# VH-VL binders against q0aze0, part 4

Target 1, 268 residues: q0aze0
Amino acid sequence: MKIILVNNRFKENTEKKAQEIAGQLSALNVEVIIDNGLDEPYAGTVDFIMVLGGDGTMLRAARRYGQRAIPVLGVNMGTVGFLSNIEINELAEYLPLILREEYSLEARMMLEVAVFQQQSLLTRVFCLNELLLRSNSPRMLSFALEISGQKLEPYRGDGLIVSTTTGSTAYSLSAGGPIADPQLDAFIVTPVASHIINKRPLVVSPEREISLHLLEEREAIIGIDGQIKMDFGAENRVLIKRAPHPLLMVNLKAKPFFTSIDRSLQRQ

## First folded at step 1 (VH-VL)

Design p6 (framework fv_patritumab)
Fold by ESMFold2-Fast, scan of step 1:
Structure p6 (fold): chain C 268 residues (1-268), chain A 121 residues (1-121), chain B 113 residues (1-113)
Amino acid sequence: as target 1 above (268 residues)
Amino acid sequence: QVQLQQWGAGLLKPSETLSLTCAVYGGSFSGYYWSWIRQPPGKGLEWIGEIYHSGSTNYNPSLKSRVTISVETSKNQFSLKLSSVTAADTAVYYCARGPIYDSSGYPLDYWGRGTLVTVSS
Amino acid sequence: DIEMTQSPDSLAVSLGERATINCRSSQSVLYSSNNKNYLAWYQQNPGQPPKLLIYWASTRESGVPDRFSGSGSGTDFTLTISSLQAEDVAVYYCQQYYSTPRTFGQGTKVEIK
């Protein structure tokens, strides 16, 4: 068995814990590949990906490895989050089940984001939560939204979020989007501070293609999972589709999504 | 050959926001941490924070409420913003590559030239 | 936070003589799994950025003269310049990169006697 161990080595005790776990796995005749800041994700075949950290580390792992159809387990290191399945102090208990492949998988849709300039593809990125288009200045944006070739009336405002259902509790929630069952596949399209009356969040089929471009010369950015920023101008177009493969999240213990989010919201 | 070029405003008034950018040439941006370090005139080095190419950050706790480091991966750039500046923020600011926890074990191996930032009314 | 303390603050040494700078960390920077000390030494000339001299406490960076050596483990570290040259007049800093926040010693100024 070959496992990729993804961690943020530079956080408190995380590097030490990652090496400890790598040693445990190696002692059990498991080949361990540590995601250690190399330029490229590991290109070889692997059986399992273990992510040590919070939601941010999981989002990075999903972008790197999510399209490979390999089981990915989030192991929480102390920060409460939505993307981890077990706590670090539970790992020893669950390790035999991991090695025997005695777990269920939950498929989470991902976005494929392609940014063009003229006819040239500038970049192709995958993400688990969302794409954000926003103004990079105090001036509001004017932009066009097309859904499967259907041109909507122009948007005017601070921006737009195109989210997966997993991302419904991330930035889309803060912008007024609905909370979605993460077992559903759908795009959630949420306006950010729209100037136009009756612009509402949209929930659309994941088979649709979403296209965005600016109608006026403005400074704007595209944000991916809150971690990647790209300049976006009137010469650019972005195309958003369902990614070819979902992220396969390992489920070793049941987590009650609805009661968890309900408790979180009642404390606001 | 890896080269870090940095730029940004050198003169600020108290309460303003410091903004500096560092661009990476001659080497890979991806797969590395990128750091900001400062040095007040005549004093020692103080680590401000670091950012992985993916956007994950670590900040000096003494500065965490005022500091934001961000990446522009498409441009091989990373930037520092430090809000609510005071005279105590007057320093030469350096960008640097690292640390790297691979087999090479490098700490901070390439440094920018430095930008002097003066905070005065 | 790991605090780094250097001694002395300043050092005057005659050309060709040995210069010794000490660095202490408030916690061990030795990582037991790989048996490496995450400690570096930098040289800074006036008006220039710091330059890496030594990493992993004792490994000399490529291009750094043999007269520079690092030693120590755990919490106690030493930078030695075996035969001081004129170009070695600089401020020297130790740094731990074991944990965040990354911390530096206060610096040691090396001057010709």
Scores: ipSAE 0.000, ipTM 0.365, lowest interface PAE 21.0, mean pLDDT 84

## First folded at step 2 (VH-VL)

Design k10 (framework fv_oberotatug)
Fold by ESMFold2-Fast, scan of step 2:
Structure k10 (fold): chain C 268 residues (1-268), chain A 124 residues (1-124), chain B 107 residues (1-107)
Amino acid sequence: as target 1 above (268 residues)
Amino acid sequence: EVQLVESGGGLVKPGGSLRLSCAASGFTFSDAWMSWVRQAPGKGLEWVGRIKSETDGGTTDYAAPVQGRFTISRDDSKNTLYLQMNSLKTEDTAVYYCTTEPWYDILTGSFDYWGQGTLVTVSS
Amino acid sequence: DVQMTQSPSSLSASVGDRVTITCRASQSISDYLSWYQQRPGKAPNLLIYAASSLQSGVPSRFSGSGSGTDFTLTISTLQPEDFATYYCQQSYDTPYTFGQGTKVEIK
């Protein structure tokens, strides 16, 4: 068995814990590749990915490895989040189940984001939560939204979020988007501080293609999962589609989504 | 749009203390990792240290020459970054810049915005 | 610590010239390498991040290449405003470290 152990070396104690876990797995005849985010993603075949950290580390792991259709387990090492399944102090208890492949998988859709300059592809990235288009100045953006070839009336405001259902509880929620069952596949399109009265979040089929471009030259950025920043100008266009493969998340213990989000919203 | 304005520099004697401030505007300061970078007159750039966002634990890291003497802190309610410098040495003489690492992958460490700098001179 | 060494420490060039500056890391840093420009009396400006990605607003005559230990910054057609000092910087490991700088001067 070969396992990638993903961690963030710049967070307190994470690198030492990763080395400790790697040693324990190696003693059980498991080959371990450590990915602390600084090198190229491991290019070889692996059987399992274990992510040590919070939601941010899981988002990075999904970007790097999510399209390979390999089971990914989130192991929480800090701030409570939505993407981890077990706590670090529970890992020893669950290791035998992991090694025997005794777990269920939950498929989570991902976005494929392609950014163009004129007709040239600049970059293509994948993400688990959302793409954010936002103004990088006090001035409102004016931008065009096209859904599967259908051109909507121009948007005016601070920006727009195109989210997966997994991302419905992230930035989309803060911008007024709905809470979505992460087992559903859908895009959620949420305006950020729209000037136009009655611009509402849209819930659209994951088979649709979404296109965005600026109608006026403004300072704007594209954000991916809150971790990648790209400058975005009037010469740029972004295309958003459902990614070819979902992230396969490992379930070892019940984490009831609706009661978790309900408690979070009540802050109790 | 993004602006960083350093202040608090001046002349101090060896062994003295100074506190530098950096007023930030035009971005969400509370989300940003912030660094101090210095440049001695006529010399190159040297990283001093960084502070992470509160969401990422608000922890600090320092270069060896300043560790134990300098402290980086932030006040997100005022969009202000601070550098408290104690036990100053003549080799601390430099222009001090504050810098941002917002919205990048947290492991890249690229400094996308810089202030104009504030001069600290340590001499008798 | 990761040590960054730039070559040359200075060079003389004319407007219209192609200029290449190199940067070498003491150990592999993958693509965690940025390039900065500092004009006299001004703060540094980010030109390139992730070894080869051009920062928004930076003219297309600037390009970066390399990975691992060896990196280059190229200015394809030098302009008057490009006479400045250039720095590479690694973000692979803390402390973050800069090269010593390369001054591009009028021939």
Scores: ipSAE 0.000, ipTM 0.413, lowest interface PAE 13.3, mean pLDDT 85

Design k5 (framework fv_oberotatug)
Fold by ESMFold2-Fast, scan of step 2:
Structure k5 (fold): chain C 268 residues (1-268), chain A 124 residues (1-124), chain B 107 residues (1-107)
Amino acid sequence: as target 1 above (268 residues)
Amino acid sequence: EVQLVESGGGLVKPGGSLRLSCAASGFTFSNAWMSWVRQAPGKGLEWVGRIKSKTDGGTTDYAAPVQGRFTISRDDSKNTLYLQMNSLKTEDTAVYYCTTGDIWSGYEPLFDYWGQGTLVTVSS
Amino acid sequence: DVQMTQSPSSLSASVGDRVTITCRASQSISSYLSWYQQRPGKAPNLLIYAASSLQSGVPSRFSGSGSGTDFTLTISTLQPEDFATYYCQQSYSTPLTFGQGTKVEIK
């Protein structure tokens, strides 16, 4: 068995714990690859991915490995979040189940984001939560949104979020989007500070293609899962589709989404 | 032209309360996000909090030192912004400025218009 | 919270000097940084927004640069009216935060 341990190099506790867990797994004849985010993703075949950290570390793991159809387990290390399944102090209890592959999998849709300059593909990335288009200057954006060839009336404002249902509780929520059951597959399209007050969030089929481009030259960026930022100008176009594979999240214990989000909203 | 005029400042004892007002003119107040920024004598600028326009939800946000003690509100019919200050502490002593802006950066307006400020002194 | 740190806290300069003030954010704020000028006894004035854009009516001797975490305000040829305190401010996230200020005083 080969396992990737994904950790955050900027947290000393996480790096130490990753080395400790790697030693324990090695003693059980498991091959371990540590991914601290500094190198290219491991290119070989692996059986399981264990993410040590908070939601941010899970988002990185999903971008790097989510399209490989490999089980991914979020192990919380003291940061509150939605993407972990067990706590670090529970790992010893659940490790035998992991090694025997005795767990259920929950499929979470991902976005495929392709950025073009005219006819040329500049980059293709995958993400678990959302793509954010936003102004990088005080000027509002004027941009076109097209859904499966249907051209909507122009948007004017600070930007737009195209989110998965998993991302419904991230930036989309802060911008006024709906809370969505992560078991559903859908795109959630949420305007950011629109100057047209009747622009509402849209919930659309995950089989649709969404495209965005600027109607005027402005300084803008696109953000991926709040972690990757790319310049976006009038010569650019972004195409968003459902990714070919969902992220396969490991369930070792029940984690009730609706009661968790309800408690989180009461604390805000 | 945009004008902001603060009032209501004065001397108050620790634990007391005070209400500041900001009379706005020269722009569509109901569409504007409004902020309070304070400055302690000889110190730098500190953001106190903000209230959004009604069309953008009318919600408020506060800096940690005033959270739970200060309340920002607005009366769009009177073009007036308020800051209700409760449980005042000596460290709340400052000139309080009413601010707004037409220039947006990120998801917040900048402070391109300021009032003259009103002095709040919290002392025995 | 995003913390803004200015350098230096104060500086002495003469009319005609080139003055540079730096501002560092504790995390990336893209270009969502503004510079304000406050003359003694007056309310602040917006000078520069979006890191490098001059506010209407502000003299061209003022310029801003930077992105991400490191930003600079430059006054190319200091004038008598420029002796003031300068503040940077991020508008990337709430709470909105200012630097501690840089006082430009006569040498």
Scores: ipSAE 0.000, ipTM 0.376, lowest interface PAE 18.6, mean pLDDT 86

Design q1 (framework fv_patritumab)
Fold by ESMFold2-Fast, scan of step 2:
Structure q1 (fold): chain C 268 residues (1-268), chain A 121 residues (1-121), chain B 113 residues (1-113)
Amino acid sequence: as target 1 above (268 residues)
Amino acid sequence: QVQLQQWGAGLLKPSETLSLTCAVYGGSFSGYYWSWIRQPPGKGLEWIGEIYHSGSTNYNPSLKSRVTISVETSKNQFSLKLSSVTAADTAVYYCARGSLWFGESPYFDYWGRGTLVTVSS
Amino acid sequence: DIEMTQSPDSLAVSLGERATINCRSSQSVLYSSNNKNYLAWYQQNPGQPPKLLIYWASTRESGVPDRFSGSGSGTDFTLTISSLQAEDVAVYYCQQYYSTPRTFGQGTKVEIK
């Protein structure tokens, strides 16, 4: 068995904890590859991915490995998070189940984002939460949204979010989007600080293709999961569609989505 | 046009708990780390901790046993609680947005106006 | 913890002259895989919150005048104000964001000579 341990070297204790876990796994005859974000993603075959850290580390792991159809387990380091399934102090309890493959998998859709300059593909990236188009200056954007060839009336404002259902509790929620059951596959399209008062969030089929481009020259940025930044100008176009493979999230412990989100939204 | 508005108790006695709240307007709450940073009068800046919209936190080790940062995503707010305060906790407290551009470690591009907290014996 | 040390503590410069502030980290803040220095500079005017000037050691924040520039790599960094203006009288802080805890230099006060 070969496991990738994904950690964030910039967070306290994660590197040390990754080494401790790697030692425990090696003692059980499990081969361990540590991915602390310094190098390119491990290119070889692996059986399991264990992510040590918060939601940010899980988002990075999903972009690096999410399209490879490998089970991914989020292990929280003693904080509250939506993308983790177990706490670090529970890992010893659940490790035998991991090694015996006694767990269920939850498929989470991902976005495929293709950014073009004129007709040339600049980059193709995958993400778990969302793509954000936003202004990079005090000036408001004017931009076009097209859904499966259907051209909507122009948008004016600070930007737009195209989110997965997993991302419904991330940036989209703060911009006024709905909370979506992550078991559903859908795009959630949420305006950011729109100057048009009747622009509402849209929930559309994941089989739709979404395209965005600027209608006038402005400084803008495309953001991916809040971690990747790309400059976006009037000569650019972005195409968003459902990624070929979902992220396969490991479920070892019942973590009811709705009670978890309810707790996070209420003062406690 | 991103604006951070902060409020909370300004005068405390030793042993009490400091409670401050920061609200985000004119921009996105999700996808960023949100931090608390303090500055004693006439001194430098000290980072207290950060929170992601999901509730994931990192704290300064020197304050970790006394600090709790929480988030209210539906209101675009995050809050700081610092327990067992002493005179050494007298400072201006700032909330700030951590930018994740180019990596997972944030620098601070927007700041609240600051809240003076005085701990008097 | 990564310790950040600034020099000088205070600097007096005539209007229109060059001001130079140094910042040293106790360990490298250069991330070799992406070749980026996790270092920022802030300006703080009296009674106001800090304002971001420079990030990634040398990238100027939008709206910051061209007279501000950042340089350096690894452990040694410099903030330069090429032609000091009256509004530049402030305290300047360097900050590393390479690891937690995020740490700041002690500050450099820039005054008119």
Scores: ipSAE 0.000, ipTM 0.415, lowest interface PAE 16.8, mean pLDDT 86

Design q10 (framework fv_patritumab)
Fold by ESMFold2-Fast, scan of step 2:
Structure q10 (fold): chain C 268 residues (1-268), chain A 121 residues (1-121), chain B 113 residues (1-113)
Amino acid sequence: as target 1 above (268 residues)
Amino acid sequence: QVQLQQWGAGLLKPSETLSLTCAVYGGSFSDYYWSWIRQPPGKGLEWIGEIDHSGSTNYNPSLKSRVTISVETSKNQFSLKLSSVTAADTAVYYCAREFLDWGSETYFDYWGRGTLVTVSS
Amino acid sequence: DIEMTQSPDSLAVSLGERATINCRSSQSVLYSSDNKNYLAWYQQNPGQPPKLLIYWASTRESGVPDRFSGSGSGTDFTLTISSLQAEDVAVYYCQQYYDTPYTFGQGTKVEIK
């Protein structure tokens, strides 16, 4: 078995812990590739991806490897979150099940985001939670939203979020979007501080294409999973589609989504 | 483990072009914006501009007509060029990483050691 | 541009005593959609680059001693050092990241009395 071990490079103890775990896996005849963010994603074939960290590390791993249709396990390093399945101190207990492939998989949709300058593709990225279009100043944006060729009335406000169902509990929730079962496939389109009365969040088919562009020369930013920031101007267009492959998340331990989110909303 | 190493010209004459380069070790361009920030002797900090892995830039409007930031992704490097320098451009120039986690754009968590650039007539 | 103003320009505090630095923005840096203040604090020792201390107005960066704390909201912010140590002698800067260009305060020099 060949495993990629993705670590959270911003936590003080994660590099040392990743080396320790790699040694333990190697002793069990598992080949380990460590991805600590220093290089481009590992290009070779692997059987399993183990992510050491919180939700942020899982988002990065999903962006780098999510399109390969390889099982991905989130191992929490102490930060509570929605995307990890087991805690680091439980890894030894669950490791035999991982090596025997005794686990279930949960498919989570991802977004494919393509940014254009006029007719030229500038970049293509994948993400697990959302794309955020926001103003890079206190000034409101005026922008066009098109869903599968249908041109909506212009939006005016601070921005817009296009989210997966997994992302429904992330930034979209803070902006007033609905909580969605992450096992459903759908886009959630949530306005950010809209000045137009009755601009509501939309829940649309994952087969639709969503495009955005600015109607006025303004400084704006596109954010991807809160981790990538790109300048967005009037000459730019973004196209959002369902990614070709879902992220395959490993379930070793029951993690009840609805009970967890209900508890989080009560304490808020 | 993330380290920014910078180099470039230390002494310039008025009207010349400042050129500085920053190399990133221990990190990828794809997850971050990279900034240039300067500090004139005995004064405060001034943000110059930022760039990401795709070459998307945003510049301080006060410097936009003179500044160009570029990336060389194959080398994990980004560079600053500032044209038509004057004595007012004398400063320590820093490269820095912007950490992007939703709700944390943009503050600077890792800095290069700085390069003193002196412009003298 | 959002203008950042610090006070005082210079501060002398005895070892073990509390140091308080203020920062005022010309516009609110509180983003209504996420209810976060887009403000950071840095420490700069002579001959060194600035070091991040606080982000989101009150979140302490990993490895920063707990004697450093940030508070405030909207336009008025405070960095507090609860018990000044000798190694805290430095210049401190606030920074807004609510809007471009990102702007810094003029700095506050902290010295031992």
Scores: ipSAE 0.000, ipTM 0.433, lowest interface PAE 13.4, mean pLDDT 84

Design q12 (framework fv_patritumab)
Fold by ESMFold2-Fast, scan of step 2:
Structure q12 (fold): chain C 268 residues (1-268), chain A 123 residues (1-123), chain B 113 residues (1-113)
Amino acid sequence: as target 1 above (268 residues)
Amino acid sequence: QVQLQQWGAGLLKPSETLSLTCAVYGGSFSDYYWSWIRQPPGKGLEWIGEIDHSGSTNYNPSLKSRVTISVETSKNQFSLKLSSVTAADTAVYYCARGDEYFWSSEYPHFDYWGRGTLVTVSS
Amino acid sequence: DIEMTQSPDSLAVSLGERATINCRSSQSVLYSSDNKNYLAWYQQNPGQPPKLLIYWASTRESGVPDRFSGSGSGTDFTLTISSLQAEDVAVYYCQQYYDTPYTFGQGTKVEIK
């Protein structure tokens, strides 16, 4: 068995813990690859991915490895999040189940984001939560939104979020989007500070293609999962589709989504 | 550990094209922008431009008409071409790792550098 | 373009004493959405590439001695070496990465008295 341990290089205890866990796994005849963000994603075949950290580390792991259809387990190192399944102090208890492949998998849809300059593909990235189109200056944006070739009325405002159901509790929630059941597959399209009264969030089929482009030159950016920032101008177009593979999240421990989000909203 | 290895011709005549290549080992090539930075002898640093694994570039406006950066992602390599060189282009040229400016990232900017290549432009 | 200006151009400091280098940007490098200053400091020894010391104005890069510290926000930044050692003789550069083109200060040469 070969396992990738994903950790955050700037969280000192996470690197120490990754080495400790790697030693424990090696003693059990498991080959371990450590990914602290410094190396290229491991290119070889892998049986399991263990993510040591919070939701941010999981989002990075999903971007790097999510399309490989490999089980991914989130192990919380401190701050409680929505994407981790067990705590670090519980790992020893669950490790035998991991090695015997005695766990269930939850599929989480991902976005495929393709950015073009005219007809030329500039980049293709995958993400778990959302794409954010946002003004990068005091000026509001004027942009076109197309859903499966249908052109909507021009949009005017600070931006737009295209989110997965997993991302419904991230930036989309802050912008007034709905909380979505993670068992549903859908795109959630949430306006950011719209200057048009009748612009509402949309919930659309994940089989739809969503296209965005600016109608006038403005300073704008595209944000991916709150981690990647890219310049976006009037010469650019972005195409958003359902990614070919969902992220396969490991369930070792029941995590009640609705009660967790309810508690978070009460505290804020 | 990330290591950048660079190579290319170090002696040029005016009007020729400078060509340098940088190869990245042990680095997360696909998750970062990769930059070229130069330093004339005894002077400060000047950023030339950056590229990511998909070929997206940003160039310093002062050099934009003469500079091209390209990438060969399968080999983890990126290259600089600077056309119509003059004596003012004499400098040590460095490749370096930038970042994608992740909103939640703590990754630093220009945290790994190549050794540098001295380029001399003379008749 | 954002212009970076350092002061002084050079300074001589006795071993064990404090060295202070200032950096001013022509416009704010504080990004309101993440409340971070997009400013870095580098050390360059003769014949070597620059080495990152500090990023986000005050965060020390791994492996950099704790005698190096950064402070400031917006347009005014300071690099402090609390107890100068012989190996700290170098040229120091500030750099903004708030916007392209990324720009550097002109450099400050630190020498021992």
Scores: ipSAE 0.000, ipTM 0.438, lowest interface PAE 11.7, mean pLDDT 84

Design q13 (framework fv_patritumab)
Fold by ESMFold2-Fast, scan of step 2:
Structure q13 (fold): chain C 268 residues (1-268), chain A 120 residues (1-120), chain B 113 residues (1-113)
Amino acid sequence: as target 1 above (268 residues)
Amino acid sequence: QVQLQQWGAGLLKPSETLSLTCAVYGGSFSGYYWSWIRQPPGKGLEWIGEINHRGSTNYNPSLKSRVTISVETSKNQFSLKLSSVTAADTAVYYCARGKLWFGESYFDYWGRGTLVTVSS
Amino acid sequence: DIEMTQSPDSLAVSLGERATINCRSSQSVLYSSNNKNYLAWYQQNPGQPPKLLIYWASTRESGVPDRFSGSGSGTDFTLTISSLQAEDVAVYYCQQYYSTPLTFGQGTKVEIK
């Protein structure tokens, strides 16, 4: 058995814990690869991915490994989030189940984001929560949105979010988007500070292709899961579609979504 | 080296329409906003409006009802029309290249200016 | 609209001496998300178009002599000429590009004392 431990090297506590866990797994004849996020993703085959950290670390792991159809377990090491399943102090209890492959998997859709300059592909990335198009200056953007070739009336405002259902509780929520059941597959298209009062969030089929481009040359940024930033100009176009594979999240312990989100919202 | 060359009618009577054209040489027309800015004799600078290669415009609200800026991308040219002129429109008119990477625009290349006089 | 006010309206400085021009905006031109001040400075010699000197409040345009420098943040900005040369006799303008309409200061005339 080969397991990747994903952690953040800049967090001393997480790095020390990753080394301890690696030692425990090695003692059980498990081969361990440590991914601190600074180097290229591990290119070999693995059986399981264990993510040590908060939601941010899980988003990075999903981007790096989510398309490989490998079980991914979120192990929380601090602030309670939506993407972790167990706490670090529970790992010893659940480790035998992990090694015997005695767990269920929850599939979470991902986005495939392709950025073009004219007709040339500049980059392709995957993400679990959302793509954010936003202005990088005080000026509002004017941009075109196409859904499966259907051209909508131009958008004017600070930007637009294209989110998965998993991302419905992230930036999309802050921008006024709906809370979605993560078991549903859908794109949620949420305007950011639109100047057009009738521009509402849209919930569309995950089979749709979504295209965005600027109608005016402005300084804008494409943001991916709040972690990758890319300059975006009028010469660029972005195409968003459902990624080929969902993220396979390991479920060892019941974590009811609706009561979790309800408690989170009451604390605001 | 980028060079902006401008031309048009310099003498107008009240109520006529001002028409000026600016041509861009030696550099890319695409990727920039191209502005018109005027300066009455002995006074400061007033921004009139801007246009990009796709024809997207922004105008100074104080002039919006009288101003039209248009673009001819195949010729690397853009033009200003200002209707219903009065003596208050007497000014040197400049075309200028706006930098886009930093939000609105600051201007790194300017045309030579065209003096427009509105008189009876 | 953001109003730009310069001071003084005119300034007489001896050759080789320091000249200082101030520019005040009616509201902040600092964009907090990118931490940039949307302010530029121009030099205009008689009969010529304006020439860009400074952008982002303090970045000198390529080819502009080192004696020109910009400083300030938010609403209060300064253009400094460390050692006035004869060719620096001109009118100087500040400009905000934080929001449309783009606006300029009224100008400061710099002349030799």
Scores: ipSAE 0.006, ipTM 0.444, lowest interface PAE 12.5, mean pLDDT 86

